# Designs tried in a protein design chat: VH-VL binders against Elongation factor P 2 (efp2). Part 8

Target 1, 189 residues: Elongation factor P 2 (efp2), of Mesorhizobium japonicum (q983m5)
Amino acid sequence: MVKVIASSLRKGNVVDKDGKLYVILFAENIHPGKGTPVTQLDMRRIGDGVKVSERYRTTEQVERAYVEEREHTFLYADGEGFHFMNPETYDQVAVSEAVVGDAAPYLQEGMPVQVSQFNGIAISLVLPQRATFEVVETEPTTKGQTASSSYKPAVLSNGVRTAVPPHIAPGTRVVVMTADGSYVERAKD

## First folded at step 22 (VH-VL)

Design y2 (from w3 with heavy chain G105S)
Fold by OpenDDE, look of step 22:
Structure y2 (fold): chain C 189 residues (1-189), chain A 121 residues (1-121), chain B 108 residues (1-108)
Amino acid sequence: as target 1 above (189 residues)
Amino acid sequence: QIQLVQSGAEVKKPGASVKVSCKASGYTFTKYGISWVRQAPGQGLEWMGWISAHNGDTYYAQKLQGRVTMTTDTSTSTAYMELRSLRSDDTAVYYCAREKFDFWSDAFDYWGQGTLVTVSS
Amino acid sequence: QAVLTQPPSVSVSPGQTASITCSGDKLGDRYAYWYQQKPGQSPVLVMYQDYKKPSGIPERFSASNSGNTATLTISGTQAMDEADYYCQAWDSRTDWVVFGGGTKLTVL
């Protein structure tokens, strides 16, 4: 946590306001012909998306939060959370289930992940866009269906439900988007 | 798979109200917001408002203030948009969209299929 | 009132580069977002926070934002890229969310 003058803030910066973190969406320094210069900040509160608009004197001190982004490798999950390792320093960090969120099913051992930390605490993850999983359940292929036909429901090895082309059968490894589990292609491995 | 599924088309008379639903699936509903955007025939996108599925906070477009109400049902992962005192110029396709608000990104990243609301006498 | 201005239409030949602009006061100091909409379909996010690309968006899509103008660039434009494109930004002075008027991209 560092105090900076309001006029130095830019979009993308993170600030601490009343113990909550905000991302700056817009920052403007206003210098009226008459009056005190002010900095207009439009901000989004992390966690619930609440947006606020604040004005500061340009020279007013604001708490800026520095978030560090580092590549890590996913190791394993346990009762303490999800464990990642910095491949450069070999330091490990535990990330809570709350932070991992919907990304949890897509994590695989050895997967490179971008970890964002604030004061040494992991606060966000970015997974690779694609991951490979085995189809463990799906509907049987009906005669006459082709790859261009409508997709059918399927369940991946990680429990995620998705839709796959008709020709995909259980046991097939498929590439899916980690954002939503959508089918991309048959794995080439 | 992430999906937003909206209720079906509506035909309303002027002065009536319409309530459109948006059922979310494939993600943790309470960790995101829902925005509503409408599009009149042949026109552009117009933001109507936003609701946090986390805490229920709302923001409405100024022009719709007092006439629109957005709600969520966390038990069913469903968002609702009610528009009252309907006018002919409210005829539009109405979209719900998930609004992401994590540390590094925000956007309407997933959209419902749209709900046509026709207002005619 | 915040206004985002887009050209109503842009035409490009297949394989050429298409550029769609979005102009607004201090837009470069805001985050810009872009959405693609094909006829009869819902909008699709193609760019967020100026230049960030959602998963599944082709590499030929890129964007920038500086000054008062955000630009969506499509290199090697394909027929499938024909659509309406909308820019979007945040502005607390009016409504938190503002859309541009949209640009129809035609691939000749």
Scores: ipSAE 0.703, ipTM 0.890, lowest interface PAE 0.7, mean pLDDT 93
Fold by ESMFold2, last read:
Structure y2 (fold): chain C 189 residues (1-189), chain A 121 residues (1-121), chain B 108 residues (1-108)
Amino acid sequence: as target 1 above (189 residues)
Amino acid sequence: QIQLVQSGAEVKKPGASVKVSCKASGYTFTKYGISWVRQAPGQGLEWMGWISAHNGDTYYAQKLQGRVTMTTDTSTSTAYMELRSLRSDDTAVYYCAREKFDFWSDAFDYWGQGTLVTVSS
Amino acid sequence: QAVLTQPPSVSVSPGQTASITCSGDKLGDRYAYWYQQKPGQSPVLVMYQDYKKPSGIPERFSASNSGNTATLTISGTQAMDEADYYCQAWDSRTDWVVFGGGTKLTVL
């Protein structure tokens, strides 16, 4: 944390106000002909998404938080959470199940993941857009069954339920989007 | 896999109310917000309001204050928008849209299929 | 109050580059977002936070935001890109969410 004057804040900066983190959406310094110069801040509270608009004196000190994004590699999960390593420093960070959230089934050993940290604590992850998984359940294919163009249900090797084209058989490796498990293409490996 | 499925089309008379549902699936509902956006025939997009599925906080467009209520039911992962005292110029397609609360990722990233509400005398 | 102004229409030939502008006071100091809407369909997010691209959006889409103008650019425009495009920003001077009026992209 570092204190800065309000007039130095810009969109994308993060501030700590009363123990809550906010992202600046817009900042404007206003110098009226009468009265004290002010900084207008439009910001979004992290955690619940509430947007607020507040005015500060331009010289008022505000606690600025620095959030840094660094690439890590996924190692493993255990009772303390999901463990990642910075490939350059070899330092490890544990990321809670709450932070990993819906991304958990897509993590694979050695996967590069962008980890955002605040005060040494991981607060968000960004996975690669795509990952490859085996289809473990779906309708088998047969010759002459190409009358349907609709996607069919499938279960991936990580347990995720998705839909695949009719030509995909059990045992096929497929590329999916890590955001939602949607099918991209048959794997070419 | 992420889906927002809305309730079916409605026909209403002026002065009535309408309540549109938006059922979410394929993601953790309580980690996102829901905005409601409407589009009159041949017109652009108009934002109506927002609700946090995390804690139920809301804010509404000024022109709709007093006429709109947005709620969520976290047990069914469903958002609701109720618009009261309907007028003919409320005829529109009503969309729900998901909003993420992250430092690096926001926007209305997934939208429902839309619900046509027709208000006629 | 804040207004985002878009041209009502843009026409390009297949394979050409389409450029759709969105103008607003100090828009470059705000985050800008872009949505595509094909006839009879709901909007789809194509760009967020000025230049970022969500999963599944083709590489030919790009965006920038500077000064008073955000621009959506589609290189190698295809017939399937024919749609209405809306810009969006966050602005507390309005009801927080501001949409542009929309631009109809026609691919001839």
Scores: ipSAE 0.555, ipTM 0.839, lowest interface PAE 1.8, mean pLDDT 88
Fold by ESMFold2, look of step 22:
Structure y2 (fold): chain C 189 residues (1-189), chain A 121 residues (1-121), chain B 108 residues (1-108)
Amino acid sequence: as target 1 above (189 residues)
Amino acid sequence: QIQLVQSGAEVKKPGASVKVSCKASGYTFTKYGISWVRQAPGQGLEWMGWISAHNGDTYYAQKLQGRVTMTTDTSTSTAYMELRSLRSDDTAVYYCAREKFDFWSDAFDYWGQGTLVTVSS
Amino acid sequence: QAVLTQPPSVSVSPGQTASITCSGDKLGDRYAYWYQQKPGQSPVLVMYQDYKKPSGIPERFSASNSGNTATLTISGTQAMDEADYYCQAWDSRTDWVVFGGGTKLTVL
């Protein structure tokens, strides 16, 4: 954390206010012809999404967070969380289940993941857009079926429920979007 | 697969109330916000308000303050929007949309299919 | 009050580049967002935080935001891109969420 004057803040900066982290959505320095210059901040609180709008004197000091993004490789998950390794230093970082969130079922050993850290603490992840999983449950293909946009329910090897074209049988490897598990294509052999 | 499924179309008389549901699936409901957005026939998008599924905090559009209530039921992963004292100019398609509130993602990335509410005498 | 202004319509031939503008006071100092809406359908996010692209959006979509104007650009425009497009920003001077009036993109 570093203290900065309010007038130096810009959208995308992260600040600590009373122990809570905020992302700056808009900052404007207002220099009236009379009166004290102010900085207007529109901010989003992390954790609950609450938006606040506040004014500060331009010279008022504010704690600014430093956030770094680095590629890591996913290793494994256990009761303490999800473990990643920096591929250059081999140092490991544990990321909490809360931070990984809905991305958890899409992680695969060896997957490159962008990890954002605030003072050494992991605060967010970005997965590759696509990943390959096996379909473990779906209706068998039926005689005379053709490929179509008519989709049927399926369960992937990571437990995610999705929809696949009728020609997909159990045991087929498929490419899905890691954002929501939506079907892209059969895996290319 | 992430999905927001809304309740069906409704026809109401002026002065009545309507409550539209938005059932979420495929994600951790309590880590997101839900906005409600309506669209009158042939017109643009109008934001109505927002609720955090994390803690139930709400913001309502000033135009609708006092007439709208937004709630969530975390046990069913469902958001609700109730609009009271309906008028003919409340005729619109009503959408729910989710927002992730982290450092890097804050768009309305998934929308419900919409619910047509018709207010006529 | 805060207002985001879009042209009511834009026309482009297939294969040409379409540009849709969104103007607002100091919009470049805010994040801009873009949504596509086809007739009878709900909006779909196509760009966020000025220039970022959600998964599944074609590479021909791009966006920028500077000064008072955000621009959605579609290179190699296709018939399937025909839709209404809305910009959006966060602005506490209104009710937090501001949508533009929308632009009908026609591909002919």
Scores: ipSAE 0.618, ipTM 0.865, lowest interface PAE 1.3, mean pLDDT 89
Fold by ESMFold2, fold request of step 24:
Structure y2 (fold): chain C 189 residues (1-189), chain A 121 residues (1-121), chain B 108 residues (1-108)
Amino acid sequence: as target 1 above (189 residues)
Amino acid sequence: QIQLVQSGAEVKKPGASVKVSCKASGYTFTKYGISWVRQAPGQGLEWMGWISAHNGDTYYAQKLQGRVTMTTDTSTSTAYMELRSLRSDDTAVYYCAREKFDFWSDAFDYWGQGTLVTVSS
Amino acid sequence: QAVLTQPPSVSVSPGQTASITCSGDKLGDRYAYWYQQKPGQSPVLVMYQDYKKPSGIPERFSASNSGNTATLTISGTQAMDEADYYCQAWDSRTDWVVFGGGTKLTVL
């Protein structure tokens, strides 16, 4: 955490205000002819998405957070959270269920995940775009169905509900998008 | 599968109100915001307002202040937009769109199918 | 009030590179976003935060944002890319969300 003057802030910087993190969306330094120079900051609060616009004196000190993104490997989940390992140092980071969120069912042992950290505390994850899961429940295939037919409901091995083409049978491995579980293609054995 | 499913088309007279629903599924509803965007026939996109499903905070477009109310029902994962005192120039397709709160993805990443609201005499 | 200006239309042949511009006051100091809308369909996010690509968007899509202008670029344009394209930015000076007027991309 470092104090910086307001006029040094730019979009993409992260600031800590009253214990809450904000991403700068826009920063403008304004030098009126008769008044005190100010920095206008448009910001989004991490956690609830509230956007705020505030003015600071250009010289006013603001707590800047520095966020580092680094690849980790997913290991396992337990009562302490989701555990990842830095493949270079072998250091482990536990990531809370709140931070992992809706990504949790898509995590697989050994999966490379981009972890954004602030002072060793994970604040966000980026999974690979695609992952492979087995279909554990869906309607039986109908012979002669094409991939372009109406999609049918399915349940994946991670518990996610999705839709698959009619030719997909239970036990088939499928590639899905990790963002929402949408079907991409049948996995190549 | 992430989905936003909106209520069906409506025909209204000038001066009436309309309430459009947007039912979310496939994600943790309270971790996102919902924006409402409308599109008049043959026209571009016009943002109407936003609500945080996390805490219920709202922002409304200035031109709609006093005429619009946005709410959520977290027990049903549903967002609502009510537009009052309808005029003929409120005829449009109304979309709900999801907005992320995180550092990386703050765009409108999933959209409802749209709800046509026609205001005619 | 903030305005994002797009050309009304762009035409390219299949396989050519299409460029769609979005101009606005200090837009390069803001995040720019791009949405694709096909007739009768909802918008679909194709680029966010200037150059980032959501899952499922083809590699031929790219974007940049500098000065007053953001640009969506489609290399090797295909018939399926024919659509209306809208840019968007965040701007507190108005109502937070600003959309461009849209650009119709025609693939001849």
Scores: ipSAE 0.632, ipTM 0.868, lowest interface PAE 1.2, mean pLDDT 88

Design y2 (from w3 with heavy chain G105S)
Fold by ESMFold2, last read:
Structure y2 (fold): chain C 189 residues (1-189), chain A 121 residues (1-121), chain B 108 residues (1-108)
Amino acid sequence: as target 1 above (189 residues)
Amino acid sequence: QIQLVQSGAEVKKPGASVKVSCKASGYTFTKYGISWVRQAPGQGLEWMGWISAHNGDTYYAQKLQGRVTMTTDTSTSTAYMELRSLRSDDTAVYYCAREKFDFWSDAFDYWGQGTLVTVSS
Amino acid sequence: QAVLTQPPSVSVSPGQTASITCSGDKLGDRYAYWYQQKPGQSPVLVMYQDYKKPSGIPERFSASNSGNTATLTISGTQAMDEADYYCQAWDSRTDWVVFGGGTKLTVL
């Protein structure tokens, strides 16, 4: 974490203000003829999404947070959290259930995941957009079901409830979006 | 499966109030914001305001500042928008939209189906 | 008072490239977002933070943002792309959320 002058900040930078992280949405340096130069910052607080707009002297020091994003490989989950390995250093990082959140059922052993860290602490994850799971529960297919566009309820091997086309039978492997579990297609061999 | 399901269409008289609900499912409600956006017939999108489901903080469009109230009920994962002192130019489809606020991703990424509110005598 | 200006309409032939512009003061220093709305439907996010694409949006959609102009580009335009398109930005000088007036894309 490094102190920088306010006038150096740009959209996409992250700052630490009073123990809270903000992403810069817009920064503008204003140099009036007679007044003190100021930097106008539009920011979003990460924890609650609150947007704030504040003025700083252009030379005022602000703590800039450097958030590193690196690919990791998912290993397993236990009582200590979700464990990932940096494929270059072989170091393991435990990520809390709070950070993993709604992504948890989509994690698979060996899955490449982008892990964002601030001061060595994981603060967010990005999964691959798609993942493959087996349908373990749904209505059986019937003759003529392939002509219907109505989706039916299904349960995936990770426990996620979703909707699938009528032609999908139990035991079928399907590709879903990791963002929400929505059906994409049948898996390929 | 992420969904925002809104309450049904309403017909109101001028001077009345309307309260539209938006029930969220398929995600952790308190980790996101909800914006309300309306669209008058044949017109573009007009943002009305925002509420954080995390802590209940709100901010409203200036033109609506005294007429709108937005709330959430975290126990039911439901957001509400109440518009008071209705007038004929409030006739519109009202949408709720989820606001993502991550380091690398924000936007109104999921929208409700819309609620038609008609204001007429 | 911030304003995002879009052309009212854009017409292209199937298979050609459509470009929809969104102009605003210093828009390139802000994040730009794009939404598609088909008749009778809710808006759908198609691009965010200038160039990023949400899950499920076809590869033929792309976007850029520099100077005062953001551009949504659809390569190999298909009839199903016929819709209204809205740009959006964050701006504290007005109501935080600013939408453009919308552009009707027609595929002939």
Scores: ipSAE 0.612, ipTM 0.863, lowest interface PAE 1.4, mean pLDDT 88
Fold by ESMFold2, fold request of step 24:
Structure y2 (fold): chain C 189 residues (1-189), chain A 121 residues (1-121), chain B 108 residues (1-108)
Amino acid sequence: as target 1 above (189 residues)
Amino acid sequence: QIQLVQSGAEVKKPGASVKVSCKASGYTFTKYGISWVRQAPGQGLEWMGWISAHNGDTYYAQKLQGRVTMTTDTSTSTAYMELRSLRSDDTAVYYCAREKFDFWSDAFDYWGQGTLVTVSS
Amino acid sequence: QAVLTQPPSVSVSPGQTASITCSGDKLGDRYAYWYQQKPGQSPVLVMYQDYKKPSGIPERFSASNSGNTATLTISGTQAMDEADYYCQAWDSRTDWVVFGGGTKLTVL
């Protein structure tokens, strides 16, 4: 958390404005021959996605937030949230259900997760792209079904609903994308 | 599985209104925005506006100010776009698209199948 | 309002490298995004924030953004890559979203 002059800001920087975080989408420094130099900032507010465009004097102080990303290992979830450990320092961080969001069903004990923090508080997570789950519900395979047929509905062991190739039976372990639960392949185990 | 399913094709006369629905599934609807994007036959993509499923805030393209209304129903995870005072040049395929607004990942990452609206006469 | 300009068409032979450009004033100071649209289908995100690739997009797709030009590059182009490609940027001061006019990629 440090104050910087507005003209130093660039796309991808994060700023704290009135207790809210914004990502810079575009910054333009305008130096007229006469008149006051200005910095035009286009920003996106985190949390609701509202986009704003504001003008600052180039020397105006703006609070820049530094967001640190570090790998952690998922441990477990309880009533206090989702618990991760930094494997180098052994420090633990609890991440709220609100921050974990739709990623929650994909977390598995021991999973490496990139945790972004601001002032020691976790604000976002990045899971591995893929994870393996068992198919617990889907239509039985029937003769005439091939991998070229349309995908069919399935439910994974973490409760996620997805679509799988017709040849996948209940009890099959499958690799899915953690972003949306989409089927990748049968697990090799 | 994340999915946006839109209502079926519409045929309208000039001066009428159309309301297109976009039902979301497979994700937490209230954590994302929905943009509406249209594409006239043989033409490119045109952004129409945005609505936050979080709080209902909207922002509309300047060209459409006063003619468009976007709403959501969080109980059904459905976004709506209403376009009024239709003209022949409103004939297009209308898409809803989900906007992610995390620190490290934004974009229109999932799109509805599109709804053809034809304005004829 | 930012304006994004794309060539209307690009043709390549199978196996060649296709480059699709998107030009805009100071575009390199903005994030650029790329969408693929096949006939009768919805757009699909193929690149975001200049060079980042969503899950499921083949490694032969890459992108860059510098100066006034963003470029989508498809190495080893396949017939299935034949589609319309749109670039996009954010412009918070006016209409929030700007699309390029689109480029039809033909694989001969």
Scores: ipSAE 0.621, ipTM 0.865, lowest interface PAE 1.4, mean pLDDT 89
Fold by OpenDDE, fold request of step 24:
Structure y2 (fold): chain C 189 residues (1-189), chain A 121 residues (1-121), chain B 108 residues (1-108)
Amino acid sequence: as target 1 above (189 residues)
Amino acid sequence: QIQLVQSGAEVKKPGASVKVSCKASGYTFTKYGISWVRQAPGQGLEWMGWISAHNGDTYYAQKLQGRVTMTTDTSTSTAYMELRSLRSDDTAVYYCAREKFDFWSDAFDYWGQGTLVTVSS
Amino acid sequence: QAVLTQPPSVSVSPGQTASITCSGDKLGDRYAYWYQQKPGQSPVLVMYQDYKKPSGIPERFSASNSGNTATLTISGTQAMDEADYYCQAWDSRTDWVVFGGGTKLTVL
């Protein structure tokens, strides 16, 4: 944490206001002909996404939070959370289930993940856009279906439900988007 | 797979009310918000309002204040939008959309298929 | 009231580069978002926070935002890219959400 003047803030900066973190969505310095210059900030609260609009004196001190983003490798999950390792320093960090959220099913050992930390605490993750999983359940394979045919329901080895082309059978490894589990292609491995 | 599935088309008379549902799946419903956006025939996108699936907080477009109510049922991961005192210019396709937010990203990243609401005498 | 202005239409030949602009006061100091909408379909997010690309969006899509103008660029435009494109921003002077009027991209 560091105090900066309000006028120095820019979109993308993170600030601490009343013990809560906000991302700056918009910052404007307003210098009226008469009156005190002010900084207009549109912000989004990180915890719940609430948007707020605030005005500060341009010289007013604001707590700016610096978030460090570093590549880590996913190791394993246990009762303490999800464990990642910095491939350069070999330092490990535990990330809570709350932070990992819906990304949990897509984490695989050895997967490179961008970990964002604030004051040494992991607060966000960014996974690779694609990951490979085995199809463990799906409807019977239909022969003669084209790639443009309607997709059928399937379940991946990580428990994620998705839709796959008709020609995909259980046991087949497929590439999916980690954002939503959507099918991309048959794995080439 | 993330999906937002909306209820079917509606035909209403002026003065009536309509309630559109949006069932979410494939993600933790209570960690995001739902925005509603409508589109009149041949027109652009118009934001209607937002509801937090986490705490139920709402924010409605000023022009719709008093006529719109957004709710969620966390047990079914379903969002609802009720529009009252319908008039002809409310005829539109109504979309629900997930409003994502985190440190590095925000957007309406997933949309329902839309619900046509026709208001006519 | 804050307004985002888009050209009503843009035409491009297959393989050429299409550019769709979105103009607003100090838009470059805000985040810009882009949505693609094909006829009879729901909008699809194609760009968020100025230049970030969601998963599944082709590499030929890119975007920038500076000054008063955000720009969506489609290189090597394909027939499948024909659609309406809407820009969007957050603005507390409105109801927070503001959309552009949309641009119809025609691939000739």
Scores: ipSAE 0.826, ipTM 0.934, lowest interface PAE 0.5, mean pLDDT 94
Fold by ESMFold2, look of step 23:
Structure y2 (fold): chain C 189 residues (1-189), chain A 121 residues (1-121), chain B 108 residues (1-108)
Amino acid sequence: as target 1 above (189 residues)
Amino acid sequence: QIQLVQSGAEVKKPGASVKVSCKASGYTFTKYGISWVRQAPGQGLEWMGWISAHNGDTYYAQKLQGRVTMTTDTSTSTAYMELRSLRSDDTAVYYCAREKFDFWSDAFDYWGQGTLVTVSS
Amino acid sequence: QAVLTQPPSVSVSPGQTASITCSGDKLGDRYAYWYQQKPGQSPVLVMYQDYKKPSGIPERFSASNSGNTATLTISGTQAMDEADYYCQAWDSRTDWVVFGGGTKLTVL
C-alpha cells in the first residue's frame, strides 16, 4: 500500500479506491490556463469490469497497489483452496477457488503457473497455454474415419467436456488449450 | 470448450423490435462481461454496448440510447440484446463478445457467430 | 469525440512485412487491441494491451503503441493473412469502446 499523488499515475497502474482494486486504462494531467490542475483517470474495476472515469486534483493522494508476478509450482488442492510453491524460496501461497475459477480442472501437480500477488495475497493466475489429458469418454472410433470429419463430444480425465476428431478413442492422450479445453493434437508419447 | 452461440437470422419491418440471444458455455458466465458489436454490410465494427454478467451493470453507445436494452439470464448463461424502433440502417450482423475482468486480459477474446438482422419493408 | 484512423487498405507481396497503423489522440497512453476478420467470419483477437499475443496467434504477428500511433506488424506475410484488421481502444471521451475504421490487407 503506497500513497502517491494522482498526477504520477499511468496506464497499467493498479489503485485501491474505497477497498476495491482498479486498473488504470488512461491517465491525463490537465493544466488549464485557468483553474485547478487535475488528473483524469479512466479505470476498470477488478471483479466486475465496471469502467469509471473520474477527475482528481493532481496533488490528491491515491493508494497505489503493489502487484508482484512470480512463477510458482502447483502442489495440491484442499478445502482451503489451491496451493502453490515458489520453486526458489519454497514459500507457499494459497489461491482461493474464486481466483482460480475455470482454470481449476487444468491444474496438474508440478505445473508452472504465474501467480500475481497483492500484498502477499494471490489475485490472479496464468497457466501454461497447453496441457495433456486422457480422453475417458467418447464415441468409439468409426472404421475408416479421417481427421477431417466432424468433431465428436469427449470427456477428459479432468472432467472437462470437449470435442475431438473422430479417430480419437477412449484412452488416447490429447493436448488441449487450458483457456477453453479445445483439442490441439494427439499427445506424442 | 468456450462457445458463444447466437440466435438465428431475423427479417423485420421498420418500426419493429428485435431481440438477439447469446448463449454462453464452457466457462463461468457470471465472471465476465458481454459486449454487443454490429457490422453493417461492407462496413466496419460498431460497438453497441456492454453488460456485466457479474452484476448486471450496463453501458450503451450514445447513438443507441433509448433504443437498446441488454440483459442476462444467469440461470441459462444467456445474454440478450433488444433493439427497438428498427430502421433500414439497422440492417447488420450483430455479434456478442466476451470480456474477462482481470489484470492480464480485458480484450474481447471470444465472439459469437453473428446474427444477421435485415430491416426491410 | 475520439476517433481511431486506419488506412483503408494495405497491399504487400507474399513474404514481405505488412504494417497497419491506427492513429488517435494520445493513443500511446491507452491500451491498443487488434482484431482480424476474414470474409463471413467473426473477428478474432490477434493482439491485446499494445503488444501482448493471445494463445494460438503466430509469431509473425507483433504490435507496438507509442505517441499517437499503434502499429500491427506481420512479418513474412502469407496468403492466409489476407483479411480486414481493426484496432480498438478504451476511451471515456467516447462510448468507452472505440474501433478503428478497418484496414483491408491484400497479399498479391
Scores: ipSAE 0.624, ipTM 0.869, lowest interface PAE 1.3, mean pLDDT 89

